# VH-VL binders against p38371, part 5

Target 1, 215 residues: p38371
Amino acid sequence: CNFEQPETNCFVQESPSWAVKYDVVDSPKDANGDECTTTAPLVELMGVYKYVNPETGAAQLALRPATLASRAIADTTTTSADQTSLGSLDTEPKDHGFCHANDFAPAFVNVAASDTAAANTIRYEFTNVRVYSAAVAPGTQFTGELKYTSNGCTSSYVMRAVWPPAPCDTASTEPAENCGVGSGLNPEFAVVCQPTSATGTTGYCVPAGDIPSFK

## First folded at step 17 (VH-VL)

Design o6
Fold by OpenDDE, fold request of step 23:
Structure o6 (fold): chain C 215 residues (1-215), chain A 123 residues (1-123), chain B 108 residues (1-108)
Amino acid sequence: as target 1 above (215 residues)
Amino acid sequence: QVQLVQSGSELKKPGASVKVSCKASGYTFSRYAMNWVRQAPGQGLEWMGWINTRKGNPTYAQGFTGRFVFSLDTSVSTASLQISSLKAEDTAVYYCARQRGYVGKNYYGMDVWGQGTTVTVSS
Amino acid sequence: SYVLTQPPSVSVAPGKTARITCSGDALPKQDVHWYQQKPGQAPVLVIYDNSARPSGIPERFSGSNSGNTATLTISGVEAGDEADYYCQVWDTSSDQYVFGGGTKLTVL
């Protein structure tokens, strides 16, 4: 008896914490076109949620970077909606197991002026987001492009993300602490430890290659 | 709040000079180029050029060289447009507008505008 | 010089959809920005980078590109949408901003 294969939906692991890596494409420039030094984080956590309109069946993908979430605490001028990038999401995978998300609204926070600095806005603009939703690893990896702006300094990145968020330490010899056995990650995933700073050893496990990143 | 506030309306005779100011507030002035846009009565928008607010070097669009001078007073976050040897054809509203951003050798428009300054040149 | 061509006027009834076109050579290679200007007011950025919408701009406003034509679409047009609309690009060949001639949108 052949049963109709259930419709494959674009599954996305909903979580307040994905590990996200940003690889530089365009170096930071200010709005004069001059070089500046402000960049996106090396790695950060990101809230990822899927919304489905029960009336229309339309799906949306919401992205909330930890940088915005943390800055939001002191920002009384923006709302949670402003701090979250919402885009449309495919209902089913289209090609190579990917679900496409597009038309993301910018996410941003305002930073109040201080004695030493003028008021500022930090902005995330996402484009061409693709969630890997194949049966072998449904909704636990995604990629896309980021345009990051802070204080008029703009740079662009390839974004690569994996779930679950596994903390790691490059100085550790324990596999569970260095993206290996016991880390909670899919053993088939190709991941590496990305420190949160250039001089530090602690960070999160991120995809080692293009999405989908497998060994 | 991010804003640009321009100087008031001007009435000048042909041959005179005028200086329009644009005061910026609410952001880091030196990170955003300042554009100047002209709009003659009943006409469209015309880009005049821009000034680098960090380096102070101006870039003028074709047709806006010679009599048009962009300048800065960084101490008060102010950009200025000076027009010398005024002509009747210079009658227009002049806008300052903040450059939105730059990445990958692309400029991305103007996101903040002054309220405009009307310059009328009549004999 | 690089030229962006817009229709001089577009008329639409309230609640209907307005489409304003902007045509230029090799437009797909350029990012298009759109400005709204109401009578006696300064222009306001309503769409940037072809389809991105600034904060505070209603979702009724959208931008798209097809071939050598960019289109500003305003759905559910309101009386308050009556204005002049300008498209703009940065022309890399001449290193200058270029505006379209503007389109007057009339809400009937």
Scores: ipSAE 0.856, ipTM 0.941, lowest interface PAE 0.5, mean pLDDT 94
Fold by ESMFold2, fold request of step 23:
Structure o6 (fold): chain C 215 residues (1-215), chain A 123 residues (1-123), chain B 108 residues (1-108)
Amino acid sequence: as target 1 above (215 residues)
Amino acid sequence: QVQLVQSGSELKKPGASVKVSCKASGYTFSRYAMNWVRQAPGQGLEWMGWINTRKGNPTYAQGFTGRFVFSLDTSVSTASLQISSLKAEDTAVYYCARQRGYVGKNYYGMDVWGQGTTVTVSS
Amino acid sequence: SYVLTQPPSVSVAPGKTARITCSGDALPKQDVHWYQQKPGQAPVLVIYDNSARPSGIPERFSGSNSGNTATLTISGVEAGDEADYYCQVWDTSSDQYVFGGGTKLTVL
């Protein structure tokens, strides 16, 4: 039997886990316009999936921040679909192998009150997402813009992501634990270890520069 | 669930005063400016200004710097609009609306609206 | 003193595409927001930041901002879409929100 396969030129490595770094553009402000302190994570894992309508060939890119998924456990008012941002994805690359994804719906979760925190809504809004899909490193890096809102505090970022996620430790002298040989990353990628907290040493390998990030 | 619930409609005589209240629930009140919007009968939407819900300072649009006063009671997450020396031209629906956000010197509009309060000024 | 201009009305047949325009000289440097107001109801935000759709707004609503014109597009128009539609910006030069005059959409 000869089964029809939809063919797309915008390959994306599908995975429940990519490593994503956020670099601030607009510092946090609340919806009065005043300074606030809540920010996006320094780095997080992100689910990345591609959907193709086999009848039309139309493609979508799905982004699911791990931070939303983990906080959704306490949320009875939002669904797993709300925690995933869907956008349109080009079927053909342009501009030196980039596939653009746009028109993302927001991803969000309603966080219930706890002993230590009031109820809150956390919202991710992605724009101008570009997946690097050239044959040298097809669909394993992307960049975009993030607007992050938590507790009425909004900040904006450049988002840079790489697959696979490689755990790392800035205090380690072993290359495999510090984004070097043995880490599982493409050796041509320019990456750096980004700790998950400002005071810790453990985190994930993230792009060191603009996408595509190569040595 | 994020909600804004306004006080009931009012019938007033010229020269009286009215106070429209707007009670917020389901979010952190002090993080979002509260806008006031007027809609006269048969007309479009007109921005009256907003009040900073953390600092309590109001900003009034041109044309609303006189008889209109915005205020807060943060203990009950309530913004209020007071109109003094009422005139027939003040007959309108008054809406409160939550400021969505602020990034890069740009405000993202109003994402949650109260149901509106009709103020009718008639002899 | 900055003004956003909208056509007073637009008529469209059911199932067709409605396009509601909003014109202004500063639009190339502004982010446009769109509100739907059904008769006797409060406005509802349907598009923000030129093209972003709040949760719960159908995908058939879309927006664009190009040149001196922003456009709200409603594909597959239904009778339930009959409403007044307002564009809005924050005008940095005057530090005010500005609404367009509104467009009445009728579905024939």
Scores: ipSAE 0.495, ipTM 0.813, lowest interface PAE 2.2, mean pLDDT 89
Fold by OpenDDE, last read:
Structure o6 (fold): chain C 215 residues (1-215), chain A 123 residues (1-123), chain B 108 residues (1-108)
Amino acid sequence: as target 1 above (215 residues)
Amino acid sequence: QVQLVQSGSELKKPGASVKVSCKASGYTFSRYAMNWVRQAPGQGLEWMGWINTRKGNPTYAQGFTGRFVFSLDTSVSTASLQISSLKAEDTAVYYCARQRGYVGKNYYGMDVWGQGTTVTVSS
Amino acid sequence: SYVLTQPPSVSVAPGKTARITCSGDALPKQDVHWYQQKPGQAPVLVIYDNSARPSGIPERFSGSNSGNTATLTISGVEAGDEADYYCQVWDTSSDQYVFGGGTKLTVL
């Protein structure tokens, strides 16, 4: 738990790893408006951090998708700042315990050309991010919208995230390995196992419904 | 680095033709439509149309049909604008600009611009 | 045809906030983009999709929409912000890009 938060009521669990699910809203299109096939991950981990300006009290939310973080290692053309989406965050919860975050800067990495792939830019654009910060579960769920672009192929998603990240296996009958008791998740959370691939069974527990996702 | 580099300034007489080129680099050319924008001296930006860089299909804005032709040379990631039967009123800076993207609610815009090509039509 | 209306000019003192408006019918249904153009230079995208900032654009630049009016806000205006600013939308009815007439921002 983060006990270093300044005097703000919008608590956000800071962690290098949130489990994030992306549900497709708009199918991928290139900048010609033609169909393309590149999509965001089914699920990924995401670094989430809250910053507060000690002088003004203004808060910011930083989102760093694992996709960008992993690619960043080989990318010498972008900075950590480029690879992290930073937006404004409410200092006080508003509607139904949500803290709104907006005005996110795009986060992106450049992927150099390889023998099998052309040079690429992967970009995350977040909008309408809302962190659930009610007392019952402060700062351990958030939702928003993602516009994902890879090599000019853009798609949109509803983003739903939960903390802590709990690995899971849909093939497992063990509750702790299938988003149940012992997984480390709040037992009141409604979560499901989202595999990382369409054919796989292993992945992470993600919200089963809209945020806040409770049983 | 993503960039668009246009051909140099042109001085033409009325009735002549001009071809402005726009060479793209640093990105997959065929994934981004190329827009053309005209700006007459002291005037605002005017969208001329765009060309689908994958299919090669041009779309012309109203007022830019007939004498204006968009074309591609995909082998060198180059879009071109040809203006025939030049008139004095064609005097302007012409920009190529990369289409930013498209998704659902029509997320558009032009995120990369060429440096512009000045075309002067004078007797 | 679809028309975006901008004031021809806006003046602001250094350090103050400039607001440039762009008005059009049914604007809430469209995403507004903003371009900055300095003399002798090509336009630069400074705001897209109403309020998003491209990488490299200072946080001083922000976009908002209210009713049929989009507003580009430049806080803490600097001399270097003096330029022409154009709003733009994609008009789905005509399938055309439409630019506003442009606003000349003068830094006093």
Scores: ipSAE 0.854, ipTM 0.940, lowest interface PAE 0.5, mean pLDDT 94
Fold by ESMFold2, last read:
Structure o6 (fold): chain C 215 residues (1-215), chain A 123 residues (1-123), chain B 108 residues (1-108)
Amino acid sequence: as target 1 above (215 residues)
Amino acid sequence: QVQLVQSGSELKKPGASVKVSCKASGYTFSRYAMNWVRQAPGQGLEWMGWINTRKGNPTYAQGFTGRFVFSLDTSVSTASLQISSLKAEDTAVYYCARQRGYVGKNYYGMDVWGQGTTVTVSS
Amino acid sequence: SYVLTQPPSVSVAPGKTARITCSGDALPKQDVHWYQQKPGQAPVLVIYDNSARPSGIPERFSGSNSGNTATLTISGVEAGDEADYYCQVWDTSSDQYVFGGGTKLTVL
């Protein structure tokens, strides 16, 4: 009787917090086809988790954006499963150390109507997610595509993510506060400080280029 | 809850007019185009066109120019289909359906449908 | 006038896999959406953007678009899946939505 269990080479650093940046591909349009202004955050933290069925070896990747997690506190109409996007994940790396994740269910949260705004659903739809799992930096960067919808306004992005999340300030001259030495990041990672707002200087270190992002 | 509620079934004589209403709730009405879809008895789905709910301009599919008019009452989040000079061939179920989105150069289908309104045209 | 072609019917045994095809010359450049319509009911979106599932649609529904053929796949078919299924695209050349003719899925 064999007691060997399936093994997987698609390591993913599990964490409630990765730093994720979004770079626009299709500018925001509403469901009439007209321009609108609502966009995904410039950067946000994201929960990233891997699940493996020990009987089949099938793996899944779960993505939970901080925007949904924050709004979920007040939302009694959606479940944790609705607020988390779950997709299939390869069990073996390919394409020079990438593990592909696909077939993601949408993640969403409901925002209740107020005196100034109608009820709304914030929705994330992830596709073509690829986790970099090569041994030199296993499971600490990933890329993919996002369709973001809020208030009927949809835009699309390339997403690029890195672990660990490192707070930063573009106005700081200290390397540890500007994605350099002392920040906690692998010094070979090519990263840049992405402020959380268009006018602010503070945010998180995010990949500077295509994944895998190295100097 | 996001929903579309249509007016009740209609029995009409040839040459009459009918107005099918579609009341939306649970979302920002002006952000989603409203499609109209026809289904004749025993037949498939046929796109009739849509109306832009922010600007109010309709787009009609080929073959639905003339007797078919889309309109809005945005104060009550309602889209309407009026069919004039009814013919027996207009006998069908008429659906309103909310447009899901627009990304790139493509409109991406219909995610919420009304229950349908049966219009029967007979002598 | 761009046309999407579907087989008029497909029969499968309970627990088996149904595959419903949708053919069109422009499909390599189009995103396909699929609707389920049960008798006497309004259509329901079951797959969008070729392969994505709306919230509430079981994982046994999947879709693909390869070459000039899109396919809706329903694994573990149940009696409740018996319905008409329509593919749909936006055709940029004519600025219109186009539905396929529909496929009746029978579960024997």
Scores: ipSAE 0.430, ipTM 0.787, lowest interface PAE 2.8, mean pLDDT 90

## First folded at step 21 (VH-VL)

Design ad3
Fold by OpenDDE, look of step 22:
Structure ad3 (fold): chain C 215 residues (1-215), chain A 123 residues (1-123), chain B 108 residues (1-108)
Amino acid sequence: as target 1 above (215 residues)
Amino acid sequence: QVQLVQSGSELKKPGASVKVSCKASGYTFSRYAMNWVRQAPGQGLEWMGWINTRKGNPKYAQGFTGRFVFSLDTSVSTASLQISSLKAEDTAVYYCARQRGYVGKNYYGMDVWGQGTTVTVSS
Amino acid sequence: SYVLTQPPSVSVAPGKTARITCSGDALPNQDVHWYQQKPGQAPVLVIYDNSARPKGIPERFSGSNSGNTATLTISGVEAGDEADYYCQVWDTSSDQYVFGGGTKLTVL
C-alpha cells in the first residue's frame, strides 16, 4: 500500500499515554563492558507532549516514560523535568511524512539505596525520534532509538509507539481485546498485542512493523 | 550522590613508589570500570588505562605498562594506582574517572571524576 | 597513534559564541565526548555521544559533528566558561581512549 500523503504540520497527539514497544538492538552491558541483565520494559505507556514557542515558532517534543515516572514516587531528588526527556521537533515533516526530533535530554530518576541495594539511577536516552505526521495518520505513531541504563547496565532498542494506548489480552479471541476491530485503534494500523511480561497475556497493542505500521 | 574521592598529594624521591587511591561512593562500584588519567603540569589529559571493577583485570594504555599497576579493594569500593620506580617525568596530577557506559561495542567516556592527586617526584 | 587535533586556544567576548573544533580521521565513526577543565579543578563532562548534555550542563553547550570534525559550541559565553576543553573518543583500532590536545578558551 502507498501511504504517501501531502505533508502537513508536525502534528503530535498529545497524551499522557502512548503505547511504546522496545525491541532490543544491543544486549545489556555494564560499564566494564561485561554482560548484565537489566533491560527496558517490553512495553510501557509514555506521556507525549508538544510544546511550541509562540514567539519563535520552535517546537519541542517531550517524552515521559510511565515506568520511569512510577519509580520517581519515592525519589525526592529528581523533578518532573528530570523525568521527562525534552528534545527539539521539526515544524514541518521532512522525510516521507516524518517529523524529526533530536537533542533529547536524558530522562532519569534516582533510586535511593536500601539495605540490599546501592543507590541507582535509571536513565532513558532517546535519539533519532521520528513522528509520523502524514495526513493519513497524523501524529499517532512514532519511532526512535532508546538507550536504557539501570545501575550501570546499558542496552539499546528500537522504539515504536502508537496512540491510543489499547490494552489487550493475547489469549482473547475477541478482536476488541486483541488489537482488532473495536480496540479503539485505527483499523488501518498494523498492531499486535505485546504482553507486559514474557509470561503474561495482558499487554498493550503496539506496532507490528516498522513505523509507519499499516496493514 | 555519586562521587570519587582520591588520596592526598604525594611528594616522592626518584626511584620510590607511590600508591594513589580512589574511593567510590553513591553507586554500584562493580558495574563501572575505573579509568586513570594523567595530566602533567601544563599539559593535556592522557589516558593511562582502566581496571575492570568486577573482574579486576586491568587494561593499560601504551606507555603505561610495567611501572604502573591498577588494583582494587572491592570491600571498600576503592581503586588504586601504584607507580613504582618513580621518575621526574611522573610528576603530574592523576585522576580516577568512572566509565560512563558501554553499548554497541562503544565506550562512552567518563562521567564522574575524582578531584585528582598531585604526585611530585623531586630529588 | 590516533590523534585528535584541537586548536590550542580560542578567544571570545562575553555573550558571543565560542566554537572549539576537534578533528580526527576516523571521527565519523566515533562518538565524541567533551570535557571542561577549569583551573585547578578536575575535568567535567559537558557533552557526550557527540551532542548529548549531562544533567546540570547548560543548554548553551552543544556538540555537533561534521565530517572529520567535531565542534563544541558555547553560546552566550560567560566568564565562568573560561577553561580548557578536551575532546575524547574511543579508538577501536588502537583500543584506547584518545584525548585531544585541549583548547584554552579565553573570555575577553
Scores: ipSAE 0.804, ipTM 0.913, lowest interface PAE 0.6, mean pLDDT 94
Fold by OpenDDE, fold request of step 23:
Structure ad3 (fold): chain C 215 residues (1-215), chain A 123 residues (1-123), chain B 108 residues (1-108)
Amino acid sequence: as target 1 above (215 residues)
Amino acid sequence: QVQLVQSGSELKKPGASVKVSCKASGYTFSRYAMNWVRQAPGQGLEWMGWINTRKGNPKYAQGFTGRFVFSLDTSVSTASLQISSLKAEDTAVYYCARQRGYVGKNYYGMDVWGQGTTVTVSS
Amino acid sequence: SYVLTQPPSVSVAPGKTARITCSGDALPNQDVHWYQQKPGQAPVLVIYDNSARPKGIPERFSGSNSGNTATLTISGVEAGDEADYYCQVWDTSSDQYVFGGGTKLTVL
């Protein structure tokens, strides 16, 4: 049921782990314009945090993909700030319950050279991020666009995210293990199990449709 | 560290040829097209074209065909610009610059630049 | 040929805000990139894709587009910001990169 909601602040569920799905828009190409094969993960966890300036009241949204966080362990050349994408966030929902986040700084890690590969950079660039903050489901879904680059190979995606992160297995008959009852997800959310690999069955529950994704 | 290092300054007579080199390091050379940009004294930046570092095929901007040749030595991650039949008007600083990326149908600028090579053509 | 138009010069006092414009007929459909070039140095990318900043570029630098005009804004201008600034686009019609004529920013 839709109803007029009072003006509220942009609530965002802060968590080191959101489940994020990336759907391909543009296939990967290198900086020559030639086809390449490197893509973003099918699904990954993401740290999401909201910062508010106590003096000005301005809000910011921070996104930290697990891919960057994990590779950061071996990277001594980038900082946590480099590995986190920080953008502006609306103070109140603008349209249809969404809070807009823009002007994200790129997040990246460096991969050191090896005997078989030159040094590399993995980069996340987010745009047009929208957090669903309506009263019916405040700050537990968001969407946006991602430009992913690894070793000069760039692709673009629609990003869709949900909280909490619920592990799942497409091979399981147990509802709690397949994004159903007992998974911890809002029963009203439309979600599906996205395996972490093309051949695997284990992964995370992600939105089944456009955000907001409801049954 | 990602960097482009160009060859040193050149002084040539009209009608001569010059070859400017650009050595890349710190990244996968074959994944990024190499642009060439000319800047005459006191003038602005002018795109000359680029070379595909994987396939070796060059793209020349209008006005930079004929006397201008882009080439590669992939064994040493080096791109080169050769100018033949030099003219006084060719006096300029020449830059190599790495293509930043490509998405969809768009190219997105140049993120790494060489230090530039001054070519002076004088009788 | 496709042309990007910049003012030849802009002057600003230290601490003030400088705005450098770049105009093109097809700009609404293009991504604009900005380069800073200090005397005797190579250009440096300071803004890409209209408004994105490379790492290492101060937040004082920002890019925006409105209609057929892109604007590079430098807030809190410092003496070190004195340089030539160039806008750039990829023109799909001519299949070429196009630079603006450049703007000399003078810090008074």
Scores: ipSAE 0.861, ipTM 0.938, lowest interface PAE 0.5, mean pLDDT 95
Fold by ESMFold2, fold request of step 23:
Structure ad3 (fold): chain C 215 residues (1-215), chain A 123 residues (1-123), chain B 108 residues (1-108)
Amino acid sequence: as target 1 above (215 residues)
Amino acid sequence: QVQLVQSGSELKKPGASVKVSCKASGYTFSRYAMNWVRQAPGQGLEWMGWINTRKGNPKYAQGFTGRFVFSLDTSVSTASLQISSLKAEDTAVYYCARQRGYVGKNYYGMDVWGQGTTVTVSS
Amino acid sequence: SYVLTQPPSVSVAPGKTARITCSGDALPNQDVHWYQQKPGQAPVLVIYDNSARPKGIPERFSGSNSGNTATLTISGVEAGDEADYYCQVWDTSSDQYVFGGGTKLTVL
């Protein structure tokens, strides 16, 4: 056994809030195979945390979507562990500075039945998560794949995430409010303002391209 | 919680009919196809088919297109399997199982199972 | 006619690792699901989409799908893991679900 040093060099910026954009790959279908319309958010905040076992050096990555966190307030049937997707994280970077995370457990929350809607489970299933950990932007961008299910309607996405979350407004002429100088983002990042709704102008700065997203 | 509860076990004579019910709760019934799976004594699992829970159209596996009929009562979130002209070889445990999902071109297994209903066909 | 082939039985000592294989020619293009069935009980999904673990399934269960073989791996085997294990896929060519024949895991 070599215990000289457990190597924890896959740095991840831990934060309750990263900005995450989802781009659709498979359009929504229900579990009959019929078309449905429920999708993941265009953009959302996501809690991102790293845990390391100090005895073994084994690392885990935890992802907690804001959609699940917001519903947790009213959900008495699931715990924080159910609402957080935990996966194994590499201890060393590979593939030009990427740290891979795999074997994620699903994250979910239960929405109680109401007079107008049946009970529902909102479920996130993450795969193939890769955190960019190279020294130029250590642990501040990641990408992965998402299967999202709500009200029996499943769709799949590529996800791309950046830290810090920078609020933005596509209608603003101020660079600090439109993902430019003064926004708080690394100025070398290629980002674009993604509104939270299809018709609104306010949202968060998200990666403009594949990770690592640089100008 | 998501749950499938099946009707009780049945003892039948050859030539009779049986109806196995499967009541769903805890989710939107019309969003998830219901599968039926057979397991003869000492044998493995055998997919019998499914029923679309919104439209009511069934899909039967090869070998199950005759005496086996899937049906729904959506008002009580219940799927049923009826077997007519029972034969000794129909002796088995019958399971309902909720379709997990559909993404791209693939159906992705069954995530919730009923407890099983034993049908025994004996003279 | 598409067949998933599993060994009929596997025996493993307590605390050791069990590997249950599932072979099929179309597996490189299929996502494999695994079910555990204890005597007198309904099947329980233990691995889905080749390697993902449902809530409540211990970390010692893992899965892989490589080449024409999918493998369910159970490390640190306990007596409570004695069960039949089935692999399953959706086969697009025959337009149906296919189960493997099942593998009985014995813990000795």
Scores: ipSAE 0.385, ipTM 0.770, lowest interface PAE 2.9, mean pLDDT 89
Fold by ESMFold2, look of step 21:
Structure ad3 (fold): chain C 215 residues (1-215), chain A 123 residues (1-123), chain B 108 residues (1-108)
Amino acid sequence: as target 1 above (215 residues)
Amino acid sequence: QVQLVQSGSELKKPGASVKVSCKASGYTFSRYAMNWVRQAPGQGLEWMGWINTRKGNPKYAQGFTGRFVFSLDTSVSTASLQISSLKAEDTAVYYCARQRGYVGKNYYGMDVWGQGTTVTVSS
Amino acid sequence: SYVLTQPPSVSVAPGKTARITCSGDALPNQDVHWYQQKPGQAPVLVIYDNSARPKGIPERFSGSNSGNTATLTISGVEAGDEADYYCQVWDTSSDQYVFGGGTKLTVL
């Protein structure tokens, strides 16, 4: 019971689940340069963790997409470390209250060959990640860039993420089920329900605009 | 496991032809262009071009448009380089290398390389 | 035709930091890739897209691209890092890959 905890100038809410939305920047192309159709999910949950070296104060940010974890159940050749992207995290905020994270290693899962499909590696490559750290909403929203590759088809995105994850239904008239009061989200956040499929109504509340996303 | 395995070394006389093969495994062959890279003894890496593995059309770097022919056998996930009318200056190690990807307007490197095939042209 | 210029050699003591440069016109508008080639072996991609590390490349390898110069930095240099290092871009204007001339890293 003494004050031994490291200073948290770049606080990040650690959780196995954040809600992450991807908005396309570069349409999918394969490694011949030809059009293809495979894309990142519309929305997914993501594990977000911060590691700090207690001797130096150096920090890392770990990002673990839930979609990789779900695919790894079918293929045991992928380790937990392979499913997690580690990057460096600045120790102090910059640029209007953002903590920058860089130098991410790719996260991936191997999908074994079947009678109808060759083996494949699904890969996430994160860059230019910025965690919003201002005191009004410390470490509960971030933005960054994603290159997503599956079966040789690569596309790029802006990612925008919020904690906590809040399930939602665009067809619901109850505010708690449609990103409103009672959802568990900070009421000052500007969020919208993003369905997990183009034709469904259920999904997760995601930032409505650029980070930091406030009403 | 993603892998490129090339055919063995070749010793040829000037004027002969040689075919270097590159067999791919562990991924969907038709999604990744196959590059060919030459390295003459004591020299650096030289890009020769690539072949589009879905459409089968080659792209040759300048200086490689005549005697050098890229081809595919997609039934066995194999790319090949054929060099005709061999000259002593063709003595080199030849590598196949898988295209890593395409994003925006750029191709961004070669992530998997074959072990190399040494072609020696000697009279 | 687009040209990438590298120094022919760099010597660094063990444990120190090696910096290998790659210069070209309008280089910051391009994504620079770096390859390591040990004697008698095929090249290995060590940095892509200016600064990203493939799986298996240690964190002591880093890259940057600013001005007309990209730099591969290897901190804590080990004897096993002795190799030739090549930079590469895709030159959109000529529609070709271009390699630099290569830099021999010597650890002494």
Scores: ipSAE 0.489, ipTM 0.813, lowest interface PAE 2.3, mean pLDDT 89

